# VHH binders against q6mzz7r34to333, part 31

Target 1, 300 residues: q6mzz7r34to333
Amino acid sequence: TFKDETFPAADSSIGQKLLQEKRLSNVIWKRPQDLPGGPPHFILDDISRFDIQQGGAADCWFLAALGSLTQNPQYRQKILMVQSFSHQYAGIFRFRFWQCGQWVEVVIDDRLPVQGDKCLFVRPRHQNQEFWPCLLEKAYAKLLGSYSDLHYGFLEDALVDLTGGVITNIHLHSSPVDLVKAVKTATKAGSLITCATPSGPTDTAQAMENGLVSLHAYTVTGAEQIQYRRGWEEIISLWNPWGWGEAEWRGRWSDGSQEWEETCDPRKSQLHKKREDGEFWMSCQDFQQKFIAMFICSEI
Below, E stands for the ipSAE of ESMFold2; O stands for the ipSAE of OpenDDE; V2 stands for 0.75 times the mean of E and O plus 0.25 times the DockQ between their complexes.

## First folded at step 9 (VHH; framework vhh_h_nbbcii10_fgla)

Design w5 (at its last look DockQ between E and O 0.68; V2 from the best seeds 0.00; counts 0 for: pae E 3.1 > 2)
Fold by ESMFold2, look of step 9:
Order: sequence, then C-alpha cells, then structure tokens
Structure w5 (fold): chain B 300 residues (1-300), chain A 126 residues (1-126)
Amino acid sequence: as target 1 above (300 residues)
Amino acid sequence: QVQLVESGGGLVQPGGSLRLSCAASGFTTSTFRSYTLGWFRQAPGQGLEAVAAITSSGGRTYYADSVKGRFTISRDNSKNTLYLQMNSLRAEDTAVYYCAAHPGFGSYYTELYDYWGQGTLVTVSS
C-alpha cells in the first residue's frame, strides 16, 4: 500500500498554523478502511455538492467553488478521473488542477488526518462511506503545501485552479446586476458561480442569527422569478459548504417559510426541496443586501 | 467610515529600495484584521494595476508578475498598518501607489475594493 514521502502522514502536512490555532494534540492518520462505517467508496451513487461537508481547514473558498463544479461533468471528469477503493486499489489517488497554464496531476496516499475516529477536515458522507471530497481536499492541500495553506484563500484562485477559466467579479453593492439573468446565463454556459458574505467582527467565519455565516463563501446554485401573491419575486438558491441546516438562511424564502406555502407558482415542488443539507433559497433583494461579492468563472 | 493614508513614497534610484506604509482607521462594522488589503498603482497616462494583495488572515498573498520576487506585502494587525517593501526598483515602477481595502476575503481585483487611499507617488529615476 502506497505511502507518499512528499506529503507524509505527519504534522508537517497539516502545518503549524492549524496545529497551533486549533491546539490539535491527538491527530492520527488513517486510511478510509480503518475508519468506522461501511466499506469505503470513492464515489457512492453520483457526484453532487451534497457529498461535501466542510471540516476544520477554513477552506470554504475552495469548497464553494468545488460545490459549483459538481454540476459540470467535463470539469468533474478531468479532476476526479476514474478511481475506486476496489479496482487496482493500492492506496494511491490522483487529481488534476490547473496550474500555470496547464493541468497538473497531484498524487496522494489515502491516509487522512483524524481526531478520534472523526476526519479533522472535510468529512465523509453516507455514514463514513464516500471519500472523494476528503481525498480531493488532501490533494489540494498537497498542491498548496499543507492543510494550513487552505486557510482563507482567494476565491478566484480556487475557481481558476479547478477550471482554467476566466473570472468575472461582481461587487453586489456598487454594480448594477440583473441577478436572475446573470445566474441563468452563467448556468446555461456551464460556468461556476460562487458568492461571499462580508467580513464580520472577527477574522474567522461566524454563524449569524439570520442563519448566514460571516466571512464565508457559498455556491450559487440557481435563480428564478417566482409568482408570489399578486406579483413576482426574484429568488436565488445558495449552498453552504458547511453542509448542514444550522447554517441556512432563516428569512424570506428559507426552507419551511411562509412564502413557500403561499406561492401558487406551478414550479413550487420542483424548486422547493426541504432538506437539512446547507442549500436554501432567499430573495434576490436579501441576497444583494447580505452578500458583498459574486464570482462567475467561465470557459473561454 | 474606513480611512486609508499612504506614506513612504518619494524619489529613488534604479536598483534601490523603498517601503510604503498604509495606516487604517475608522472601523465601525468590523476590524482591520477582517479586511482583505491590497496595493494598486497607476503610472501617468496608464490604467490602474493591481500590485499585491493580502488576505484578511494574512496567510496568503498575491503579486503581479511584474513585481513578483521584488516586492513583499505584509500587514501588522496590532498597528492597523499595511506595508509594501519594494526592492530592486526599476523606472517602470514609477507610479502613484494606492492602498485599498475590501471587507471580505475574496479578491485582488480592483472592482471589489471599497476603500481607497489618496495615493503616494513613487518615482524611480537616475
């Protein structure tokens, strides 16, 4: 079974910043087979953003970009390749990232840092059975130098590293933007779309009373004009890479809100899915007020 | 309202060094530590160019290709100050240098920066 000498299962691969800042002391490294749960899979069923659950690396900027990427089959195939824990398994996994004008392959072993029996960083879904997000995060950490180097990067860099594409940056408070048109046009073109909340009172992400997280990146997953009462409202859907319901918007058009019960739009059941998975709708008006930036990464 | 004031500009010979400072004040909704900060420059008759940027946590930096290896951006959160150390200066570095702040982690693109200083002139000439 392969052991990566260049990114070893040691504190150097985590990096001093995270070790000290989080005061980590009981970190060990385990292969997925050695974690509690069923047999490990690289991909279980199909790839989706809901396979991702952010852990302790403060890398929402990367994971939000990754969440958007899961909707683009060409980028998914290029980055994830065809890999498994069964066929020709030797503890080796490989991924591709765009670096300096070309796709670069990054090879890792599958030893993941854990505390107790819980993954320290991205956590596997399906009761510890699906590991592509954990392994991809490790590969990106290796590319950047360590898991500590994932700490609060530039969102544009993640988008380019995953696609090789061209970034359009939108300041939501100073630029006029037709959000529904922009999101639908970008989605139809296969572009990646992310957004960010402004800074909070500290230099770390914090959950707020309205359910949003400060200093945090989200995936933009859709936008619609929806029939409501005697008119129309514009709404936008977002995904939080934290991946759980405590950090979902609690205002208008949120899961379980009165707006969903009152709308007569024929697409209601298609648009509104009640899940505790980090995805939610909000009005475009609230979005423009609560968020500072949106990023569109397009192939050219 | 956030206020940014640059200092440290002046006349320098080619090959010389200069250190720019940017003092920040006026924070009401967040703190200096939570802002992404950048240096931008504009030569006479030219457009605005991003020179360097540093994340809110201070761990990651961006540098334009034209300055990489010669310039170093840093921040001192205890003094609410952003710095640009400029080494091996060239005539092409002559410009007005601006510090700027973005209230988020996101970017080194000018369109996302909300707060700007008035600029400090750097002239590289023999």
Scores: ipSAE 0.441, ipTM 0.765, lowest interface PAE 3.1, mean pLDDT 86
Fold by OpenDDE, look of step 9:
Structure w5 (fold): chain B 300 residues (1-300), chain A 126 residues (1-126)
Amino acid sequence: as target 1 above (300 residues)
Amino acid sequence: QVQLVESGGGLVQPGGSLRLSCAASGFTTSTFRSYTLGWFRQAPGQGLEAVAAITSSGGRTYYADSVKGRFTISRDNSKNTLYLQMNSLRAEDTAVYYCAAHPGFGSYYTELYDYWGQGTLVTVSS
């Protein structure tokens, strides 16, 4: 099986900063086949943002972009290509990123750093059987130098690295923007959309009382004008790359909010999803107040 | 009230070095640490351009292509201070240099920075 000597199964690939900060010890590198669970799959059924569960790399800026990427078949195919753990498996995987005005291929082996039976970083979903997010994250880590180099970054960089597209910045505190229109237009065009919260009292991501996470990046997955009482309200859908329900919005139009019970909008059933999957709705007003900016990455 | 004050600018010959400092006041240490900090510059007759940035954690640095390998951005959170070590200075580096603070991840877009200094002039001339 292939071993990548340029990004070895060693501490250097993780990076000293991360090793020190997390006091990581007893890190072992294992191939997916060596992990507990069923047989490994590169992609199980289909690619979904819900396949992504952030781990210890503090790379939400990348994972949010990745989450958005999953909605674009052209880009995700370009990056992920067709790969398998069964057909012609050799422990080697290839990914593409946009760098310096061109697509570059990044080759990795499928050894992943683990403690016990758990991956240190992005965790495979579906009972530890789907590995495309873990492997792609590793490839991006290699591209940047190490897993430590994934710690925080400009949202724009992740978007461009995944698409080679052009960024549109929407400053939420200063620009009167029709968010619903902007998001719908972008989504229809296949653009990637991410956003970020400001930092809190610390330089780390922290869960807030309202269910949002400070210093954190989210995927914008949609926006709608919804009927509410005798009028209309604008709402926006976000996805948290943490990928679990404990870190979702708790205010208006959240999964358990009264607004969904009160609305008579015929689309209620399709829009309102009571899942603990990191995706939630919130009002555009709250969004503008709680987030700094929204970035749209469009194809050239 | 938050205030950023740049210092260290001056006249230097081509090939010379300068170290700029940006002292932040009105921040608690924790608040300062939570901000991404950046250096921007404006040359005569030119627009504002990003020079370098350092994330809140200090885990990632960004540089304009024109300064890569020559400039180094760093921060001392204990002193609420941002630094820019400028080596191998060129005439094209002549500009007013500004420090700025971003309340999150940072960005290439200047409008997302909340606080700005008054600037310090760097003149590279023989």
Scores: ipSAE 0.886, ipTM 0.940, lowest interface PAE 0.5, mean pLDDT 95
ESMFold2 (binder alone), look of step 9: mean pLDDT 82; pTM 0.844

Design w6 (at its last look DockQ between E and O 0.42; V2 from the best seeds 0.00; counts 0 for: pae E 2.3 > 2)
Fold by ESMFold2, look of step 9:
Structure w6 (fold): chain B 300 residues (1-300), chain A 126 residues (1-126)
Amino acid sequence: as target 1 above (300 residues)
Amino acid sequence: QVQLVESGGGLVQPGGSLRLSCAASGFTTSRFRSYTLGWFRQAPGQGLEAVAAITSSGGRTYYADSVKGRFTISRDNSKNTLYLQMNSLRAEDTAVYYCAAHPGYGSYYTELYDYWGQGTLVTVSS
């Protein structure tokens, strides 16, 4: 099976920043077949953002963009191609990124950094069976130089690297924005949409009492006007790339809130899916208060 | 309120070097280390242009194509100071240079920067 000499299964591919900051020791690299669980798959049961679960690289800027990308079949097909652990498998995987005006192919072997039997970075889903997000993260790490180079990047870079598109940026505190119209228009056009919270009291992303994470990037997944108390309220949905079982917004329109019980909107069951998968709704008013930036990446 | 003060501008000859500094103060709720910082410039008769930016962690930098290999952005979090080392200066680098700060995840777009200095003039001429 293939061994990548240019991005080897060694500490140099992780980078000293993460090794030192996270105090990592005894890092082993394993191919997916050597992890506990069922047989590995590249894609299992279709592609979705819920296949992504952020690990230790502090790369929510990339993973939030990737979460949005899963909703665009042309870009996800361009980047992921058709690959498997069975047909013509040789331990080689390849991905495409937009670089310097062209699509560039990045080739990796499928050795992933592991501590114990747990992937150190993006974690595979379905009992260690679905690996496209782990392998794509490794490919992006190779493109940038190391996993350490994924640590806190520029929001717009991930969006451009995945699409080659043009960025519209919105400062949520300094400009009036019809959020529902903007999000619906962008979604209909196949644009990627991400947003970010401002810095908190620490230098790193940190879960807050209200369920949001400071200094963190989210995917914008939808926006709606919803019937509420004989009027209308605007709501926006977000996805946290920390993934399943992680903190979610606890304020108005959060999962299980009074607003969801009281609304008579006929779309209630379509919009409100009570799952701890990192996706949640909040009012657009709260969104504009708690977030600082939104990015829309559109085709040229 | 956060305040930014640039210094180090002046007249230099083509091929020369100059080092800009930006002193930051007035932090009450967030630390200087948590800000994305940038240098922007505006030449006479031109719009505002991003020159360089550095993330809160300091792990990634951005440079405009026109300055890559010649300019270096850096930050000293212990002194709350941002720097721009400008080497191999050219006449087209003549501009007012602004220091700016964004209290959030990295960006190099002007619209996302909340705090701005008053600017320092750099003139490159023979």
Scores: ipSAE 0.509, ipTM 0.793, lowest interface PAE 2.3, mean pLDDT 87
Fold by OpenDDE, look of step 9:
Formats: C-alpha cells, sequence, structure tokens
Structure w6 (fold): chain B 300 residues (1-300), chain A 126 residues (1-126)
C-alpha cells in the first residue's frame, strides 16, 4: 500500500501552528477502510456539495469554492478524475489543481488524521463512507504545505486553483448589481460563485442569531425571481460548507419562513427545500446587507 | 483599540529600495496570527490599489502584476509586524501605502479589510 513520504502521516503534515492552536493530542492516521462504517467509496452515487462537511480546518474559503465546483462536471472531473477503493486500489489517490498557469497533479496516500474514529478535518458523509472531500482536502493541504496552511486562505485562490479561471469581484455594498442576472449568467456559463460575510461582533467566525456565520465563506448555488403576493421578489440560494441545518439563514425565505407558505409561484416545490443540509434561500436585499462580497470565477 | 501604523516611507530614487513596516497594536500574538494582512497604495488622483497580501499562515502571498518580482511581503507574528520590501522602485510606485488587516478569510482583490493604517508616503523621484 502506498505511503506518501512527502506528506507523511506525521505532525509535520498537520502543521505546528494548528497542533498548538487546537492542542491536538492522540492524533492517529487511518485509511478509510480502517474507519468504522461500511466499505469506503471515493464517490458514492454522485458528487455533491452535500458530501462536504467542514471540519477542524478553517478552510471555508476552499470548501465554498469546492461546493461550487460540484456544480461543474467539467472541472470536477478534471480535478477528481476516476478513482476507486475497489478497482486497482493501492492506497494512492491523485488530484489536479491549477498552479502557475497549468494543471498540476498532486499525489497522496489515503491516510487521514483522526482522533478516535473521527476525522480531524473534512468529515466523510453518508455514514463515513464517502471520502472524495476528505482526500481532496488532504491533497490541497499537501499542495499548500500542511493542513495548517488551509487556514484563512484567499477566496480568490481557491476558485482559481480549482478552475484556472478569472475572478470577478462584486462589492455588494458599493455598486448596484442585478444579482439574479449575474448569478444566472454565471451559472449558465459554468462559473464558480462564492461569497463572504463580514466580521461580526468578534474577529472570529461565529454563528449569528440570524443563522448566518460571520467571517465565513458560502457557495452561491442559484438565484431566482419568485412570485410573492401581488409582485415579485428576488431571492438567492446559498450553501454553508458546515453542511448542517443549524447553520442556515433564519430570515425571509429561509426554509421555515412564511414567505414560502404565502407564495403561489408554481416553482415553489422545486425551489423550496426543507433540508438541514446547509443550503437556504434568502432575499437578494438581505443578501446584499448581510454579505460583503461575491466572487465569480469564469473560464478563460 | 486595534491600530496599524505604517513606517519606512520616504523619498527614493528610481531603482532604489525601501522597506515598509506595519506595526500592529491591540493584538495578541495569537490574534494577529489569525489575520490576513495586505498592502494597498493610492497614487495621486487614482483609486486604492492592492499591492500585496499574505495569509495568516504565511503560506500564500499575492502580488499585483505591477510589483511582481520587485516587492516582497512578509510578516513576523512574534512582533505583530507586516513588512513590504520594495526593490527596483519606479516613479509609478509613488503613492501612499496602507497596511490593512482582516480576520479570517483573505482576499487580495478587495479593500474589504477591517483595520487600516494611516498610510506612509513613498515618493520615487530622480
Amino acid sequence: as target 1 above (300 residues)
Amino acid sequence: QVQLVESGGGLVQPGGSLRLSCAASGFTTSRFRSYTLGWFRQAPGQGLEAVAAITSSGGRTYYADSVKGRFTISRDNSKNTLYLQMNSLRAEDTAVYYCAAHPGYGSYYTELYDYWGQGTLVTVSS
């Protein structure tokens, strides 16, 4: 079974900063097959943003981009390729990232740092059976140097590293923008879209009363005009890389909001998802107020 | 409470070098380490321009195309200080240089930083 000596199962791969900051002890490295649960899968059924659950790394900037990547079959295939735990398994996985104007391959072994049986960082979903997010995060950590280097990176870098594209930065407070049009156009073009919240009461990322997380990156997954009462409202769909329901918007057009009950839009059933999966709708107005910037990465 | 203070600016001839420093106060070392730091500049009659940025870990840096290969951004977390080594200075580098800090995620295309210094003037002239 392959062992990556350039990114070993050692403290150096985690990084001293992170080890010290989190006072990590009793960290062991295990292959997916050694973790409890069913047989490991690289991809189970299909690639989805909902496969991603942020762990101990402050890498929302990367995971938000990754979440957006899952909506682009071309890029996700380029990065993830076809790999398996069953066919020709050797404990070796390969990923591609855009670096210095070209795609570079990053090779890793599938040993993951864990405490007990829980991954320290991105957590595999589906009862600990799907590992493409964990392995991709590890590969990205290797690319950057260590898991510590995943902390608080550039939002733009994540998008470019995954696509080789060009960034358009939209300041949500500085200029009027047709968000619905921009998002739809970008989505249709296969662009990746992320956004970020400003600082809250503290200089750390914290869950706020409105369900949003301060100093946090989100994926923009869509935008629509929706019928509401006798008029139209513009709404935007976001996904939180935390990947669980308690970290969702609680205001207008949230999953449990009255707006969805009041709307007669024929697309209601299609748009309204009552899931605790980190994805939610909010008004474009609220979005512009609660977020500071949106990033669109387009193919060259 | 949090304050950024730039220093090191001045008059220099074309081709010369300067080293800017940004001293951060009101931060604990641990707090400072969590901040993305950046240098911005504003030339007379022009808008604010991103010059360079560095992530909290120092693992990633950004440079504007106009300064690539000439400028180097670095940080010393033990001293709560950000640096900008500027070599091969050009007349077009003349500007007020600002230090900025942002907790958490970084961005090098925006001016969306929480804390800003007062700036230090760099004048490149023969």
Scores: ipSAE 0.780, ipTM 0.894, lowest interface PAE 0.6, mean pLDDT 94
ESMFold2 (binder alone), look of step 9: mean pLDDT 82; pTM 0.845

Design w7 (at its last look DockQ between E and O 0.77; V2 from the best seeds 0.72)
Fold by ESMFold2, look of step 9:
Structure w7 (fold): chain B 300 residues (1-300), chain A 126 residues (1-126)
Amino acid sequence: as target 1 above (300 residues)
Amino acid sequence: QVQLVESGGGLVQPGGSLRLSCAASGFTTSTFRSYTLGWFRQAPGQGLEAVAAITSSGGRTYYADSVKGRFTISRDNSKNTLYLQMNSLRAEDTAVYYCAAHPGYGTYYTELYDYWGQGTLVTVSS
């Protein structure tokens, strides 16, 4: 069973910032097979953004980009490769990131930092025992230096590190933008799309009364014109890398809102999937008011 | 409203050092520590160039390739102040330097910065 000497199962791999600011104590490192919940899987069924659940590092900037990437097979295969906890398993996992004009392999062991029986950082969603997101986060932490180096990064860096692509950025308060066209064009091109909320009253991400999270990054997952009453309205779908939780948009077109009950659009059941999975719709008008930036990272 | 005021510019010889400061004030609904901060520069007849940026937490920094290893960005959230330590200065560093603030998640793209200082001139010349 492999043990990584360059990113060991020790406090140095977590880093002082998170150890001190989060008052972390009693951190133990365990391999997935030593965690409760049954046999581990690297990938179970197919990969999706809903396998991701953000933990103790404030790395939504990375996880939002990753959420978008899960729909792009060419980058998924490049980064995740073909790996498992069974065939030729030796406790070693590999990932690739774009660095300095080339794809660089990052190798880790599969010891994950835990507190009690729970992963301290990214963790498997809903007991599915699927560990590719936890291991990928660890590999990115190793690339940057420590888990502390994931704490509040630059939105652009994650997009480039996952793709090697070119970024278009949009200031949502001061730029005229046709959101539906921009999102549909970018999605067709296989581009990654993320967005971010503005700062709140503190220097940390916080759930707000309207259900959005301040100082936070989201994946943009779609945009549509939808029939509503006697006209059309533009809506945009987002995914929160916090995953399942209490922080979902509560305004117009939210999962339980009256707008979904009142629309006669024939695509209603395709667009509105009433799940507590971190994905939701909102009007493009509300999006442009409540968010400050959108990023599109495209292959060239 | 948020106001940013640069200081510390001036004339310096090649190879010299200079320290720029940016004092921030006017916060009402947010706090200085929740902003991403950056230094940008513009030489005569040229566009704005991002020089360095620092996240709200202060733990992550960005540097343009032309200044890596020579410039250091830092922030003191208790004094609402942003700094740029400029070492090994070259003639090509001559520009007006602006501090700027983005009220959101980390970015180093100029289009996303809402608040700008008036600029401070740095001249590197024998």
Scores: ipSAE 0.580, ipTM 0.823, lowest interface PAE 1.8, mean pLDDT 87
Fold by OpenDDE, look of step 9:
Parts: sequence; structure tokens; C-alpha cells
Structure w7 (fold): chain B 300 residues (1-300), chain A 126 residues (1-126)
Amino acid sequence: as target 1 above (300 residues)
Amino acid sequence: QVQLVESGGGLVQPGGSLRLSCAASGFTTSTFRSYTLGWFRQAPGQGLEAVAAITSSGGRTYYADSVKGRFTISRDNSKNTLYLQMNSLRAEDTAVYYCAAHPGYGTYYTELYDYWGQGTLVTVSS
């Protein structure tokens, strides 16, 4: 079974900064097959942003981009390729990233740092059986130097590293923009879209009363004009890489909001999904107020 | 309210070094720590360009290709100060250097920075 000596199962791969900050102890490295939950899968059924659950690396900037990537089959295939825990398994996985104007391959072994059989960082979903997010995060950590180097990065870097594309940034407080049109156009073009909240009262990402997280990155998954009462309202869909329900918007057009009950839009059943999966709708107006910037990464 | 003040600029010969400082006022310590900070420069007749940026935690840095390996950005959150160590200076580095602060997650795009200093002139000439 392959062992990556350039990114070993050691503290150096985690990084001293993260080890000290999190006071990590008793970290062991295990292959997916050694973890409880049944046989491991690289991809189970299909790739989805909902396969991603942020762990301890504070790398929402990367995971938000990754969440957006899952909507682009071309880039997704380019980065993940075809890999398996069954066919020709050797404990070796390969990923591609865009670096210095070209695609570079990053090779890793599938040993993951865990505490008590729980992954320290991105957590595999589907009862601990799907591992493409964990392995991809590890590969990106290796690319950057360590898991510590994933801590609070630049939103642009993740987008470019995953696509080799060009960034268009939108300052949400300064320029009028047709968000619905911009998001729809970008989505149709296969562009990746992320956004970020401003800092809050603390210097770390913190959950706010409105359900949003300060100093945090989100994926923009869609935007629509929806019928509301006797008029129209513009709404935008976001996904939080935390991937759980307590970290969702709680205002207008949230999963449990009255707006969904009041709307007669025929697309209601399609758009309104009451799931605790980190994805939610909010008004474009609230979005412009609560977020600071949106990034669109387009193919060259 | 918020004010950024650059210092350390001046005349230096090619190959020389300078250390720029940016003192931030009007921030609480926690507020300053939460900001992404950056150095930007504008050469005569040129547009504003990003030189370097550093995330709130200092965990990640960005450098323009033209300054990689020569410049080092750092911050001291206890002093609300941003630094730029400039080594191996070249004539092309001549510019007014600005420090700026972004009140959110890491970015190095100039248009997203809300607070700017008045700038300090760096002249590299023999």
C-alpha cells in the first residue's frame, strides 16, 4: 500500500500552528477502510456539495469553491478523475490543481488524521463512507504545505486553483448589480460562484443570531425572481460548507420563513427545500446587506 | 474614524532594502485582527496594483509575481501595525505604496478594500 513520504502521516503534515491552536493530541492516521461505517467509496452515487462537511481546518474559502465546483462536470472530472477503493486500489489517489498556468497533479496516500475514528478535518458523509472531499482536501493541503496552510486563505486562490479561470468580483455595497441575472448567467456558463460575509465582533468565524456566519465563505448555488404577494421578489440561494442546519439563514425566505407559505409561485415546490444541509434562500436585498463580496470564476 | 498611516518610504539605491509600516488607528484589537490587510502601489503613469496581502490570522499571504521572493508582508496585531519588508529593490518598484484594510475574508482585489492610507513614496534610483 502506498505511503506518501512527502506528506507523511505525521504532525508536520498537520502543521505546528494548527496543532498548537487546536491543542491536538492523540492524533492517529487511518485509511478509510480502517474507519468504522462500512466499505469506503471515493464517490457514492454522485458527487454533490452536500458531501462536504467542513472540519477543523477553517478552510471555508476552499470548501465554498469546492461546493461550487461540484456543479461543473468538466472541472469536476478534471480534478477528481476516476478513482476507486476497489478497482486497482493501492492506497494512492491523484488530484489536479491549476498552478502557474498549468494543471499539476498532486498524489497522496489515503491516510487521514483522526481522533477517536473521527476525521479532524473534512468529515466524510453518508455514514462515513464517502471520501472524495476528505482526500481532495488533503491533496490541497499538501499542495499548500500542510493542513495549517488551509487556515483562512484567499477566496480567489481557491477558485483559480480549481479552474484556472478568471475572477470577477462584485463589491455588494458599492455597485448596483443585477444579481439574479449575474448568477444565472454565470451558472449557465459553468462558472464558479462564492461569496463572503464581513467580519463580526470577533476575529474568527462566528455564528450570528440571523443564522449566518461572520468572516465566512459561502457558495452561491442559484438566484431567482419569485412571485410574492402581488409582485416579484429576487432571491438568492447559498450553501454553507459547514453543511448542517443550524448554520442557515433565519430571515426572509429561509427554510422556515413565512414567505414560502405566502408565495403562489408555481416553482415553490422545486425551490423550497426544507433540509438541514447548509443550503438556504434569502432575499437579494438581505444578501447585499449581510455579505460583502461575490466572486465569479469564469473559464478562459 | 479608521485611519491608516504609512511610513518608511524614501530614496534607496537599486538592490537596497526598505521596511514600510502601516499604523492603524480607530480599530479595536479584535477588529483589526479580523481584517485582511494589504499593500498596494501606484507607479507614475500606472494604475493601482496589489503588492501583497495577508489574511486576518496571518496564515496566508499573497504576493504579486513581480515582488515574490523579495518582499515580505507581516502584521503585528498587538500593535495594530502592518509591515512590508522590501529587499532587492529595483527601479520598477518606484511607486507610492498604500496600505489598505478589508473588513472581511481574505482577498487581494483592490476594489474590495474599504480603508486606505495616504501612501508613502518609495523611490529606487541610483
Scores: ipSAE 0.814, ipTM 0.911, lowest interface PAE 0.6, mean pLDDT 94
ESMFold2 (binder alone), look of step 9: mean pLDDT 83; pTM 0.856

Design w8 (at its last look DockQ between E and O 0.76; V2 from the best seeds 0.74)
Fold by OpenDDE, look of step 9:
Structure w8 (fold): chain B 300 residues (1-300), chain A 126 residues (1-126)
Amino acid sequence: as target 1 above (300 residues)
Amino acid sequence: QVQLVESGGGLVQPGGSLRLSCAASGFTTSTFRSYTLGWFRQAPGQGLEAVAAITSSGGRTYYADSVKGRFTISRDNSKNTLYLQMNSLRAEDTAVYYCAAHPGYGSYYTEMYDYWGQGTLVTVSS
């Protein structure tokens, strides 16, 4: 099986900063087939943002972009290509990123750093069977230098690295914008969309009482004008790379909010997904207040 | 209130070096650490351009292509201070340099920065 000597199964690939901050000890590198669970799959059924669960790399800026990427078949194919744990498996995986005006290939082995039976960083979903997010994160870590280099990056870098596109940046507190129109237009064009909350009371990402996380990046997955009472309201859909239910919005139009019970919009059943998967709706008004920035990455 | 004050600018010959500092006040320690910080510059007759940026943790940096390999951005969160080490200075680097702060996750786009210093003049001339 292939071993990547340029990004070895060693502390250097994790990085001293992260090792010190997390006081990581007894880190073991294992291939997916050596982890508990069923047989490993690169992609199980289909690619989905819900396959992503952020781990210890504090790389929400990348994972938010990745979450958005999953909605674009052309880009995700370009990045992930066709790979397998069964057909011609050799413990080697290849990914592409946009760098310096061209697509570059990053080759990795499939050894992942773990403590016990748990990956240190992105966690494979579906009973520890789907590994494309873990491997892609590793490839990006290699590209940047180490897993430590994934900490607190620039939202626009991830978007460009995954697409080679052009960024439209929006300061949500300073620029009037028709969010529904902008998001719908971008989505239709296959653009990637991420956003970020401002800093909170601490210097790290922290879950707030309203269910949002401060100093954190999200994926914008859609926006709609929805019927509400005798009028209309604008709502926006976001996905948290944490990927679990306790990290979702708890205000208006949240999964359990009264607004969904009160709306008579015929699209209610389609739009309202009461799941603990990190995705939620909120009003555009609340979005503009609680978030600071939105980035749209469009194809050139 | 939040205030950013640049210092270290001046006259330097081509090939010379300068180190700019930006002292931040009005921040709590945690607030300062959570901000992305950046250096921007405006040359005579030109628009404002991003020079360098550094994320809250210092984990990632951005540099304009024109300054890569010559400039280094760093921060000391214990001192609420941002730095820009400028080496191999060129005439084209002549500008007013501004320190700026972005109150959130990393970005190096000018429009994302809410707090700005008054600027310090850097003149590169023989």
Scores: ipSAE 0.875, ipTM 0.935, lowest interface PAE 0.6, mean pLDDT 95
Fold by ESMFold2, look of step 9:
Structure w8 (fold): chain B 300 residues (1-300), chain A 126 residues (1-126)
Amino acid sequence: as target 1 above (300 residues)
Amino acid sequence: QVQLVESGGGLVQPGGSLRLSCAASGFTTSTFRSYTLGWFRQAPGQGLEAVAAITSSGGRTYYADSVKGRFTISRDNSKNTLYLQMNSLRAEDTAVYYCAAHPGYGSYYTEMYDYWGQGTLVTVSS
């Protein structure tokens, strides 16, 4: 099977920043067939943001953009192409990214860095059976130089690298914005939408008491006016690329909150799906208070 | 409130080098190392241009095409200081240079920067 000599299964591909700062040891590289679990798939079902689970690369800026991109199925073919672990499999995978005004192909082998049979970075879903997010992250690491080069990037770079689009940036504390209108308009146009929390007391992302993560990027997945008591309230939905429920918003409109029990809006069941999948709602007022930036990436 | 003070500007000949510094202070609820930092410039009669930016960890940088390969941004988190090393200077680099800080996730768009220095003048002329 194929062995990539330009991005080898070696410490150089991880990079010194992560090796030293994370004190990584016992790292080996395995192909998906050699991991415990069932037979590997590139894509199992269609792509979904819920297939993504951030690992040790601190690359929420990229994964949040990817989460938004999964809502536009045409990108499946452009970026992921048609690939599998069965038909014509030779341990080679390829992806496309937008670079310097054109789509550029990035080729990798499928050896993933692991520790104790667990992927160090993005983790596969479906009992180690679905690998497109792990392989795409590796391809982006190769494009940037190493997994260490994924560590805390610029939000707009990921959006452009995935789409070739144009960024509209919104400073949530200094710009009046009709959030529901902005999100609905962008979603209808097929634009990608991400947002970020402000800096915390350290230079790393940390879960805060309110359930949000500091210095962290989220996908914006929707916004609505919802009937509440005898009036209306504006709410926004977000997805955390960590992909686990412990880091979820705990305030108004959060999963299991009284606001969801009290609303008589006929769309309640459509909007509030109680799942521990990293997606949650919050009021637009709380969003504008707790987040600092929103980015909309639109087709040229 | 976060305060930024630039220094190191001056007159230099084309092809010369200059090193700008930006001292940061006034952090109460956060730390210098958690901020994204940038250098911006404004030439006479022109708008504000992003020159370079550096993420909170210092691991990633942005450079405008006009300065790429000639300028280097860096930060020293132990001294709360941002630097811009400017080499191979050209007349078109003449501008007031500002350091700026974004108390949030990284961006190099001017609109994302909340805290600004007063500026330091760089003049490149024979």
Scores: ipSAE 0.594, ipTM 0.829, lowest interface PAE 2.0, mean pLDDT 87
ESMFold2 (binder alone), look of step 9: mean pLDDT 82; pTM 0.845

